# VHH binders against q75qn6r703to848: the designs that were tried, part 7

Target 1, 146 residues: q75qn6r703to848
Amino acid sequence: KPSMIQENLFIGGGLAARSIYTLQHLGITHVLCLCANEIGQSDTQYPDLFEYQNFSITDDEDSNIESIFQEALDFIKHGEETGGKILVHCFEGRSRSATVVLAYLMLQKKLTLLEAWSKLRKVHRRAQPNDGFARILINLDKKCHG

## First folded at step 21 (VHH)

Design ae3
Fold by ESMFold2, fold request of step 22:
Structure ae3 (fold): chain B 146 residues (1-146), chain A 123 residues (1-123)
Amino acid sequence: as target 1 above (146 residues)
Amino acid sequence: EVQLVESGGGLVKPGGSLRLSCAASGFTFSKYAMAWFRQAPGKEREFVSAITRGGYTIYADSVKGRFTISRDNAKNSLYLQMNSLRAEDTAVYYCAAREGWSFYYVSRYYDHWGQGTLVTVSS
């Protein structure tokens, strides 16, 4: 099941992303997928029902997930501005999706990493960015909040 | 009328390079995700590379490190720089477009297609 981070923003894994009835009941209109190479798109994505943004980011310490932050945040902002609700997901809902949600909270909502982490962990206990992603977020926090 | 016109295909020796172009017209190019697919004789059309409207690029594993996709929104053009070409790269290359934010690996999700340009890697 997707976890609600705020009224218009949800986080989950691949199972949540394919649970179409649940997504429609929650009013989700936009789906940000970080694991496009790990899912069968023809069986799991429905472009006529939801607006998608797809990335293929591996859950490795050396993956440059920061490179997609701006495009991901633009997509989330677009969903918000059109009155939609956004699901951010990866395969397990642990590392990649958590990292992008934390980056969004820090860059768009101006939270510190500590504040963003506390907010996310309250609703999504699975959140656990890998060590490389954690270092990216720590560096981002220093750049933004000094 | 939407049109996608590929060019730049030809005969090249293994290890050589080619640059493909796709000229687009009849739609707002900057709102579209763009992709290259290819089809070798007797095989199904397969994903090669895509570039989203925001500039995110993705490549099939078989071409990663050798091919570079790019777009020029001012010229309504999509490009594919192909280096270190191999015999396995021989195929008709197609330009494809879908309005929206996302690329897809699945060809049926793209709405517009070009006629293709033949790339032959031999001799």
Scores: ipSAE 0.652, ipTM 0.851, lowest interface PAE 1.4, mean pLDDT 93
Fold by ESMFold2, look of step 21:
Structure ae3 (fold): chain B 146 residues (1-146), chain A 123 residues (1-123)
Amino acid sequence: as target 1 above (146 residues)
Amino acid sequence: EVQLVESGGGLVKPGGSLRLSCAASGFTFSKYAMAWFRQAPGKEREFVSAITRGGYTIYADSVKGRFTISRDNAKNSLYLQMNSLRAEDTAVYYCAAREGWSFYYVSRYYDHWGQGTLVTVSS
């Protein structure tokens, strides 16, 4: 089951993203997928039902996940502006999706990393960015708050 | 009228280079994800590369490091720079478009297609 971070924003893994009837019941309209190379799009994505943004980001310490932050945040903002609800997911729902959600909370909602982490962990215990992603988020926090 | 017109195909020797272009008209180019697919004789159409409306690029493993996709929204044009060409790259190359944010590996998810341009890599 997707975890609700706030009314219009959800996080999950590949299983949540495949649960089409659950997503429709929750009113999900937009799906941000960070693991497009790890899923079978023909079997798991339904472009007539949901608006998608797809990335292929590996869950490795040296993956440049920061390079997609702006496009990902723009997509989330677009979904909110249309009155929609957004699922952010990767394969396990642990590292990549958590990293993007934390970046969104910090950059768009102006939270510190500690505030964003606390907010996410309350509803999504699985959240655990890998060490490389954690360093990216720590550096982002310094840029935003000195 | 929506049109996608590929150009730049031809005959080259292995190791050579070609630059494909796709001229788009009849729709707001900047709102579309753009992709290249290819089809060799007797094979299924396969994904080559895509570029999203926001500029994110993705490549099939077989072409990664050799091909570069790009777009010019001011000229309504999509490009594919193909370097270090191999015999296995011989195919008809198709330009494809879908309105929205996302690329897809799945060809049936694209709404508009060109007629293709033939690339032949042969001694």
Scores: ipSAE 0.622, ipTM 0.839, lowest interface PAE 1.7, mean pLDDT 93
Fold by ESMFold2 at other seeds, fold request of step 22:
Order: sequence, then structure tokens, then C-alpha cells
Structure ae3 (fold): chain B 146 residues (1-146), chain A 123 residues (1-123)
Amino acid sequence: as target 1 above (146 residues)
Amino acid sequence: EVQLVESGGGLVKPGGSLRLSCAASGFTFSKYAMAWFRQAPGKEREFVSAITRGGYTIYADSVKGRFTISRDNAKNSLYLQMNSLRAEDTAVYYCAAREGWSFYYVSRYYDHWGQGTLVTVSS
């Protein structure tokens, strides 16, 4: 089951993303997938039912996940503005999806990294960005909040 | 009427380069994700590269570092620069389009297709 971060925003892994009945019941309309190369799209994605944004980001400390933040946040903002609900997911629901959600909370909701982390961990105990992603988020926090 | 028209295919020696173009009409090009697929004789159609409407690019492992996808929304055109060509790159190359935010690896999720352009890499 996806974890609800706020009324219109959810986080999960690959299992949550393929639970189509559950997603429809929750009112999910938009799915941001960070692991498109790791899932079988043919059996896990249904473009006629949900609006998708796909990225293929590896969960490696050297991956430049920051490069997709702007496009990902634009997608989340679009989903919110149309009255939809958004699932952000990666394969395990642990690192990549947590990183993007934290970046969203920091950049769009203006939270500090500590505030965003506390909010996310309250509902999604699995969240644990890898060390490289954590470094990216720390640097982002300094740029945004000093 | 939606149309995608590929061009730029031809015969080239190994190590050479080609630039494919895809001219689009009949839809708002900037709202579409665009992709290149290819099909060699006796093989399934396979993903080559895609570019989202936001500019995110993705490549099949077999072409990464050698091919570059790009788009020009003012000219309604998609491009594929192919460098360091190999015999295994020989195929019919297809331009594909789907309205929305995302690319897909799965060809059936694209709504519009061109006729293809043949690329032959041979000594």
C-alpha cells in the first residue's frame, strides 16, 4: 500500500505502483516512476488509466538525480493543479522516490530538509536516500535556506 | 491528420555517421513525447531512444554514447544523430509519438508511427 504524505501525494515502491485497483480506489491519477528500466512496463503501467512520467534513474551514489528534479516537480504540480493525486515511486520505495519527495517538499513547500525528513518518516519509515542522494539534498537545503 | 515522416537513412560504412530526421504534422508537437525504435530483419521492433516534452532523454544501452536524440519544437522535428555506426545498427528506424509527459520502452504505448527509414551499415 502506498503511504500518504499529504492529501494529494503518495509514495511507494513497485508493488504499490502495480496495485491498480488500490491506486484507483485511492483516487490516484498521476504516477511518477523513477525506475522505468527496472519494471515490466507492459504489465505494470496503464497509460489509459493514469498519467505517467517515467525516468530511469539508478539507485547509485553517483547518479545525478538532481537533473530530473525540475521536470518531476512540474509533473507533481500539474497533478495538483488539475485536482489529481500523485504517486511517486521507485522500485523499493526507499531511496529514489524518497529523494524526489524530499526535494518537492523543500522546493515547492519551502520546508527545510529536516522538516521534510520528519514529515516523510512519520508516514513512510522505509525512506532512506542513499548517501549520494543525501548529499544532493543537503546541498539543496543550503542553497534554499542558507 | 497526424503524420510522421522519417528521412536520412542510407548506406554507410562501419564507423560512419548518419543523421535521421522525423518531420511531424497534424498535432501540437511540443505536447508529445517522441521516440525512435528500430527493427532489424528477423528481430522484434526495439527501443532506441526517447525525448520527453520536458527534454529528458533516454537511450538503449546498445546505443548510449554513440547516438544523440534531439528535438526542435519550432520546426516540429525530431532528430537522431548516429555516430560510430556498427553492422548491428542495420535496421529500419521508426519515429513514434505519444501525447503526455512520459516516454515508454513499450512500442504499443505510442499512438503515432512513421513509415520508417532504412539504415544499412556494411563494408
Scores: ipSAE 0.645, ipTM 0.853, lowest interface PAE 1.5, mean pLDDT 93
Fold by ESMFold2 at other seeds, look of step 21:
Structure ae3 (fold): chain B 146 residues (1-146), chain A 123 residues (1-123)
Amino acid sequence: as target 1 above (146 residues)
Amino acid sequence: EVQLVESGGGLVKPGGSLRLSCAASGFTFSKYAMAWFRQAPGKEREFVSAITRGGYTIYADSVKGRFTISRDNAKNSLYLQMNSLRAEDTAVYYCAAREGWSFYYVSRYYDHWGQGTLVTVSS
């Protein structure tokens, strides 16, 4: 089951991303997938029903997840501007998707890391970026908020 | 009419290099994700590499570190630089396109295809 972070923004894992009828019922129009190499696209993705953006980011502390932030945020902003609703997901719904959502809240919604973390954990208790991703987010917080 | 035309294939020795090109026409190139697939005789068409409209690149494990995908939106062209070629790289290489934000590993999700260019790697 996806967790609703804001009216138009949801977070989940691979199971949420597979639940096509649930996504349609929630009004999801855009799906940002961080785990394209893990999910078997032919079984789990329906490009005629949803607009996708796919990345293949591993959940390793040395993964260069920051490299996709701008393209990911552009996709989320596009979904918002068209009046759509966006699911951000990875396989477990715990680390990669949480990291991208936190980066979005910090960069686009101008929250501090603490504010973004509190907002996310309130609706999605399993959120837990890996230690490398956490360091990226801490550095981002310092750049944005002194 | 949408057209994708590959060129640059040929015969090359193991360890050699080739640069493939794909000239696109009949659509707004910058709005499309572009990909290379290949098919050896008797085998299914397989994913090689893709580049999104935003510039994100992805490679099959078998070619990572040896092949480089790139695009030039001003020239409506897609490229594949193939280095350190091996006999198992022998195949017909196809250019593929899909409008939208994302690449896909699955060939049936691409809407437009070229006729292919043959790459043969042998002594």
Scores: ipSAE 0.654, ipTM 0.852, lowest interface PAE 1.4, mean pLDDT 93
Fold by ESMFold2 at other seeds, fold request of step 22:
Structure ae3 (fold): chain B 146 residues (1-146), chain A 123 residues (1-123)
Amino acid sequence: as target 1 above (146 residues)
Amino acid sequence: EVQLVESGGGLVKPGGSLRLSCAASGFTFSKYAMAWFRQAPGKEREFVSAITRGGYTIYADSVKGRFTISRDNAKNSLYLQMNSLRAEDTAVYYCAAREGWSFYYVSRYYDHWGQGTLVTVSS
């Protein structure tokens, strides 16, 4: 159920994140969860099996998702540098997870927003940041590339 | 070896304020996510607030806007500023720690616990 964006980076929803055997088969070692307040952690997260980073970001246009970009990107970079594979997920795999993945591709992999969007949409057609998140990404693109 | 010691609890009237402290020792404080939980008589421990090693803060809905969590890595200390206290905030407050990137709402995922400090909000 996770979509592979690049060799060690995946995106998905809550169902993908709870499919433990699938994640282990894919070699996932790190799970970035943007919807910790929307899932039952006792039933869905296993800190002894995976390294987690949890955030509780609502999928609202006014949510300050940019405030967590650096901590989230540090986690993804750490997972890659240790040879791991990372799942980035929210509840439905549409808005919050897509926004963080796009920010990662722009900030760490130096893609323009257009390049990052094209890359993501090819493998994950559900991707659709809400309008507030889209504005954040457009502003980020300007900061990075003029 | 590992020790978490809470302080700052006491008796306060509704609408009042208290500041809780948690002094940590026996581990590298800056590598840990820190949290506050509370337990009222006859209830399970419930999540109050957490702060990750990277500074992300999160609050239970019941305390949002009234409580502020903070940490001082140089002093190995965790704090909880509690304002606008209500009778339902009466509980024993516990400091908790887990090494790693993330906070958790689930108390059993934290490895280290203090003995607690009692906060009583009463007329």
Scores: ipSAE 0.666, ipTM 0.860, lowest interface PAE 1.4, mean pLDDT 93
Fold by ESMFold2, fold request of step 22:
Structure ae3 (fold): chain B 146 residues (1-146), chain A 123 residues (1-123)
Amino acid sequence: as target 1 above (146 residues)
Amino acid sequence: EVQLVESGGGLVKPGGSLRLSCAASGFTFSKYAMAWFRQAPGKEREFVSAITRGGYTIYADSVKGRFTISRDNAKNSLYLQMNSLRAEDTAVYYCAAREGWSFYYVSRYYDHWGQGTLVTVSS
């Protein structure tokens, strides 16, 4: 089951993203997938039912996940502006999806990293960005807030 | 009428380079994800590379480090620079387009296709 971060924003793993009935019941209209190379798109994605944005980001400390932040956040903002609800997911719902959600909370909602982390962990205890992603978020926090 | 027209294919020696182009018309190019697929004789069409409308690029493992995808929205054109070519790269290369935010690895999710350009890598 996706975890609800805000009324219009959810986080989950690959199993949540496959649960089409659940996503439709929740009113999800937009799906941001960070693990497109790890899923079988033919069996798991339905472009006629949901609007997708796909990335293939590995969950490695060396992956430059920051390179996709702006495009991912633009997608989330677009979903919000059209009255839709957005699922952000990776394979396990633990590192990549959490990292993008934290970046969204920091850049769009103007939270500090500590505030964003607290908000996310209250609803999604599985959240644990890998050490490389954590360093990216710490540096982002310094640029935004000192 | 939507049109995609590939060019730049030809015969090249192993280790050589080619640059493929795809000229697009009939749609707002900047709103589309663009991709290259290829099909070798007797094989299924396979993903090569894609570039989203936001500039995110992705490559099949077999071409990473050798191929570079790019787009020029002012010219409504998609490109594929192919370096260090190998015999296994011999195929017809197709340009594909889908309106929206995302690329896909699965060819059936692309709505518009060119007719292809043949690349032959041989001694």
Scores: ipSAE 0.669, ipTM 0.859, lowest interface PAE 1.4, mean pLDDT 93

Design ae6
Fold by ESMFold2, last read:
Structure ae6 (fold): chain B 146 residues (1-146), chain A 123 residues (1-123)
Amino acid sequence: as target 1 above (146 residues)
Amino acid sequence: EVQLVESGGGLVKPGGSLRLSCAASGFTFSSYAMAWFRQAPGKEREFVSAITRGGYTIYADSVKGRFTISRDNAKNSLYLQMNSLRAEDTAVYYCAAREGWSFYYVSRYYDVWGQGTLVTVSS
């Protein structure tokens, strides 16, 4: 159910994040959750099995998702540096998680927005940041590349 | 030797303000996520607010816009500024900590706890 972006980076929704057997089979060690307010943590998160980072970001056009980019990127880098595999997820795996993955590809891998988008859509066709998040990513692209 | 000590509780009138402090010792404060929980008599302990090691803040709906969490890593201290206090805010307030990246809404996921400070909001 999760889609592989790179050898150690995956994207998915809440159902993928709850599928502990699947995550263990894929070798996932780190889970970046953008929708902590929308899940029951007691029922769906297992801090003894996975390293988590949680955010409660709403999927609306006015949400300040950019405010968490640096902390999210640091977590992804940490997971990679320890030899782990990282799942980035939101509730449906369409908007918030796609936005963070695109930001990671742009800021850390130095891709343009178009390059990052092409790479993500190749493996995860459901990716569809909301219009507010898309505007944030367009602005980020201009800041990084002119 | 790992310790959290809350202070700043007391009796205040409805509409008043208090500032709670939590002093940490015996661990590397900057590597921990910090949270405030509260418990009124006869009720379950509930999440109030948290701040991650990276500075991300989150609030329970019941306190959003009235309470502000902050931390000072140089002083190993966590704060909760409580404004526009209501009778329903009356509780023992606890400071909690967990090493790592994330906050949690669930109290059992925190492994360092203070003894609490009583806040009473009454006329």
Scores: ipSAE 0.661, ipTM 0.854, lowest interface PAE 1.4, mean pLDDT 92
Fold by ESMFold2, fold request of step 22:
Structure ae6 (fold): chain B 146 residues (1-146), chain A 123 residues (1-123)
Amino acid sequence: as target 1 above (146 residues)
Amino acid sequence: EVQLVESGGGLVKPGGSLRLSCAASGFTFSSYAMAWFRQAPGKEREFVSAITRGGYTIYADSVKGRFTISRDNAKNSLYLQMNSLRAEDTAVYYCAAREGWSFYYVSRYYDVWGQGTLVTVSS
């Protein structure tokens, strides 16, 4: 159920993240979880099987999701550099995970926001950052491209 | 060889402050996520706060805004500044560590533990 954004990068929700056999079949090795406070880690995360990066970011317009972009970007880059595949997920697969994926595409892959958005929506129709996150991404686009 | 040693616990009145320290040795401190857990008499050990190797911090709702976690990789030390202390904060506080990128709320995922330091908040 995760959507493939590019060969090494996937996006999904909590259901995708707990579908362990599917993740293994897809060759996913790294899981970036933005909703650690909303899942039951003891029965949904398996640190012996996957490398995790956990954040607890609320899906509120005033959440400072930008504060975790660099650490998230480093984790994704590490997964790519080791030949792994990365799942980026939140609970619904709609707002937080989409925001981080868009930020990654903009900062690491040098896409404009419009290019990143087009790429993501093509494969993941659920993508819908909340209005506060959208403003953060618009400001990031200005910083990167003027 | 691998060791975590807490200090700074004690008796304090409600509204007071304490600063806990955790000294680490025998492993590469900067490669570990660090956490504080606490356990009150007769209760399960519960998550208090964590800080990742990259500096992301997280807090249990009950302590958010009152407690501040920090680390000093040069000193191999983890800290917990506890302000506006309440009777409900009375517990043994434990320092914990796990190698890797991430923190966890679940205590069994941490594999290095200190002996604990007692914090008592009482009038």
Scores: ipSAE 0.670, ipTM 0.860, lowest interface PAE 1.3, mean pLDDT 93
Fold by ESMFold2, look of step 21:
Structure ae6 (fold): chain B 146 residues (1-146), chain A 123 residues (1-123)
Amino acid sequence: as target 1 above (146 residues)
Amino acid sequence: EVQLVESGGGLVKPGGSLRLSCAASGFTFSSYAMAWFRQAPGKEREFVSAITRGGYTIYADSVKGRFTISRDNAKNSLYLQMNSLRAEDTAVYYCAAREGWSFYYVSRYYDVWGQGTLVTVSS
């Protein structure tokens, strides 16, 4: 099941993204997928039902996930502006999706990394960015807050 | 009318380079995700590369590091720079488009298609 981070924003894994009835029942309208290379789009994505943004980010410590932060945040903002609800997901719902949600909370909601982490872990205990992503988030926190 | 027109195909030796172009007309180009697909003789059409409306690029594993996709929204054009060409790159290359934020690996999710341009890699 997707976890609700805040009104209109949810996090999950590949199974949550495939649960179409659940997504429709929750009112999900926008799906941000970080694992397009892993999920077999022909059986797992329904472009007539949901607006998608797909990225293919490997869950490796050297993956440049920071490069997609602005485009991902723009998509989330667009979903909110249309009155929609957004699911952010990767394959396991642990590392890539958590990293993007934390970046969103830091860059758009102006939280520190510690505040964003606390907020996310309260509703989604599986959150665990890999060490490379954690390093990216720590550096982002320093840039944003001195 | 809505159109995509590919150009730049031809005969090239292994290890050579080609640059494909796709000219778009009849729709708001900047609102579309753009992709290249290819079809070799006797094979199904397969994904090569895509670029989202926001500029995120993706490549099939077989072409990563050799091909570069780009777009020029001012000229309504999509490009594919193909370097280090191999015999297995021989195919008809198609330009495709779908309105929205995302690329797809699956060809049936694209609404607009060009007629294709032939690339032949032969010694």
Scores: ipSAE 0.709, ipTM 0.866, lowest interface PAE 1.3, mean pLDDT 93
Fold by ESMFold2, last read:
Structure ae6 (fold): chain B 146 residues (1-146), chain A 123 residues (1-123)
Amino acid sequence: as target 1 above (146 residues)
Amino acid sequence: EVQLVESGGGLVKPGGSLRLSCAASGFTFSSYAMAWFRQAPGKEREFVSAITRGGYTIYADSVKGRFTISRDNAKNSLYLQMNSLRAEDTAVYYCAAREGWSFYYVSRYYDVWGQGTLVTVSS
């Protein structure tokens, strides 16, 4: 099941993201998918029902996930501005989606990495960015807060 | 009327280069994700590359490193630079568009299609 991070922001895995009934009952309107290369889009995505943004980021320590932060944040911001609710997901709901959610909390909500981590872990105990993504987030924290 | 028109196809020897263009009209180009698909004789149409309205690019593994997608919103144009061409790149190349934030690998999710331009790579 998706975890609610805040009123309009959820995190989850691929199974939750393919469930039309779950998404509609939660009021989700926007779906940010980080694992488009790992899913069968024809039977897991419904562009007529939800607004999507897709990325194909592998869960590898050398993947350049930072390159998509700005476009991902713009999508989440758009969902917020329209009064929508956003699901951020990858395949397992553990590494890629957690990394993007943490980046969003740090860059948009101005939290430190420690604050963002605490907030996410309280509702989503699976959260565990891989070591490369963790290094990206640590460097981001230094840029934002010293 | 909404329209996509491809150009730049032709005959080229293996190892050569071509640059495909796709001119768009009748819709707000900058609000659309754009893609290239191709269809070889006797084969299914397949994804080649896409570029989102925000500039994220993605490539099929078979063309990564050899092809470069780009867009010019001021000219309502999409491009595909094809280098190091191989016989297996021979196909009709199609320009496709969908309004919104995202690319898709699935051709049926694109709403606007060109008529295609033939690329033949022949020794």
Scores: ipSAE 0.712, ipTM 0.873, lowest interface PAE 1.1, mean pLDDT 93
Fold by ESMFold2 at other seeds, last read:
Structure ae6 (fold): chain B 146 residues (1-146), chain A 123 residues (1-123)
Amino acid sequence: as target 1 above (146 residues)
Amino acid sequence: EVQLVESGGGLVKPGGSLRLSCAASGFTFSSYAMAWFRQAPGKEREFVSAITRGGYTIYADSVKGRFTISRDNAKNSLYLQMNSLRAEDTAVYYCAAREGWSFYYVSRYYDVWGQGTLVTVSS
């Protein structure tokens, strides 16, 4: 089951992303997938039902996840502006999706990393960016807030 | 009319280079994700590379480090720079487009296709 972070924003894993009827019940209209190379798109994605943004980012400490932040945040903003609801997911719902959600909260909602972390962990206890992603978020926090 | 037209295919020796182009017309190019697929004789069409409207690029493992996809929105054009070519790269190369944010590995999710350009890699 996806976790609701804010009205219009949800986080989950691959199982949540394939639970099509649940997503439709929640009013999800946009799906940001960070693990496109780890799923079978023909069996798990339905472009007629949802608007997708796909990335193939590995959950490795040296993966360049920061490189996709701007495009990912643009997609989330687009979903919000159209009145839609967005699911951000990776395979396990723990590291990649959490990292992107935290970046969104920091860059678009102007939260500090501590504030964003507290907000996310309140609804999604499984959130656990890997150490490399955590370093990226710490550096982002310093860029935004000193 | 909505069209994609590939060019730049030809005969090249192993280890050589070739640059494919795909000219788009009849749609708002900058709103589309663009991709290259290829099909060798007797084989299924396979994903080669894609570039999203926002510039994210992705490559099949077999071409990583050798091929570079790019787009020029001002010229409504998609490119594939193919270096260190191998016999296994011999195929008809197709450009494909889908309006929206995302690339897909699955060819049936693309709406617009070119007629293809033949690349032959042989001694």
Scores: ipSAE 0.693, ipTM 0.867, lowest interface PAE 1.3, mean pLDDT 93
Fold by ESMFold2 at other seeds, last read:
Structure ae6 (fold): chain B 146 residues (1-146), chain A 123 residues (1-123)
Amino acid sequence: as target 1 above (146 residues)
Amino acid sequence: EVQLVESGGGLVKPGGSLRLSCAASGFTFSSYAMAWFRQAPGKEREFVSAITRGGYTIYADSVKGRFTISRDNAKNSLYLQMNSLRAEDTAVYYCAAREGWSFYYVSRYYDVWGQGTLVTVSS
């Protein structure tokens, strides 16, 4: 149910993040959760099985998701460096997780927004950052590429 | 010995301020997410605030805008600046820690706890 963006990187919603057997079968070792305030952590997270990073970012156009990009990207890079695989998820797998994945592809993999978007959409048609997040990504693209 | 020791609690009038400190020892402080919880008489322990290794901060809705969490990795210390205190803030405040990247709202996921410091907000 997680969508594979590249060998070490997956995207999904809250249901994918709860599917512990599936995550273990895929070899996922690291879980980046953008919606910690929207899930029941006691019932959905297993810190003894996976390394987590949690944020509580609302899916609103005025949420400052850019403020967590550096820490989120550091976590993804850490997972890659240890040979692990990372799930990036929010509640619906549509806006917050897509925004962070796109930022990662742009900042770490040096893709343009168009390239990152194309790559993500091929495997995860649900991806749709909200209008505020889209503006953040467009501005990031201008900063990085002209 | 792994240890957290809170200090700075006391009696304060409504509208007043206090600064809580938590001194950590026996572990690599910079590798831990740190949190404050509180427990009022007759109530369950509840999340107040947390700060991750990377500096991401999160607050319970009831304290947003009034409380500020911070950490000083050089001093192995965690702080909670509490402003505009209200009677409902009366509780024992606990410092908690877990090694890793993440904070949690759930108290059982923290492995290191202090003994607490009492904050009383009373006329």
Scores: ipSAE 0.631, ipTM 0.852, lowest interface PAE 1.6, mean pLDDT 93
Fold by ESMFold2, last read:
Structure ae6 (fold): chain B 146 residues (1-146), chain A 123 residues (1-123)
Amino acid sequence: as target 1 above (146 residues)
Amino acid sequence: EVQLVESGGGLVKPGGSLRLSCAASGFTFSSYAMAWFRQAPGKEREFVSAITRGGYTIYADSVKGRFTISRDNAKNSLYLQMNSLRAEDTAVYYCAAREGWSFYYVSRYYDVWGQGTLVTVSS
């Protein structure tokens, strides 16, 4: 089951993203997938039912996940502006998806990293960006808030 | 009329280079994700590369490091630079498009297709 971070934003793993009935009942309209090469798209994605944004980002501390932040945030903003609900997911629902959600909360909702982390962990205890992603988020926090 | 037209195919020796072009017309090119697929004789059509409308690029493992996808929205054109070509790259190469945010590895999710251009890599 996806975790609700706020009314329009959810986080989960591959299992949540495959649960089409659940997504439809939650009113999910937009799905941001960070693990497209890991999930078997023909079996797990339904472009006629949801708007998708796909990336193939590895969960390695060397991965440049920051390079996709702008496109990802634009997709989330689009979902919000059209009155939709967005699922952000990776395979485990732990590192990549948490990193993107934290970046969104910091850049779009103007939270500090600590505020964003507290908000996310309240509803999604699995959240744990890998060490490389954590460093990216710490640097982002410095740029935004000193 | 919605149309994709590939060009630039031909015969090339192993280790050589070739640049494919795909000209688009009849739709708002900048709103589409674009992809290249290829089909060798007797084989299934397979994903080669894609580029989203936002510029994110992705490659099949078999071509990564050798092929470069790019797009020019002002010219309504998609490109594939193919370097270090191998015999197994011999195929008909197809340009494909789908309106929206995302690329897909799955060919049936693309709505617009070109007629293909033949690339033969042989000594």
Scores: ipSAE 0.711, ipTM 0.873, lowest interface PAE 1.1, mean pLDDT 93

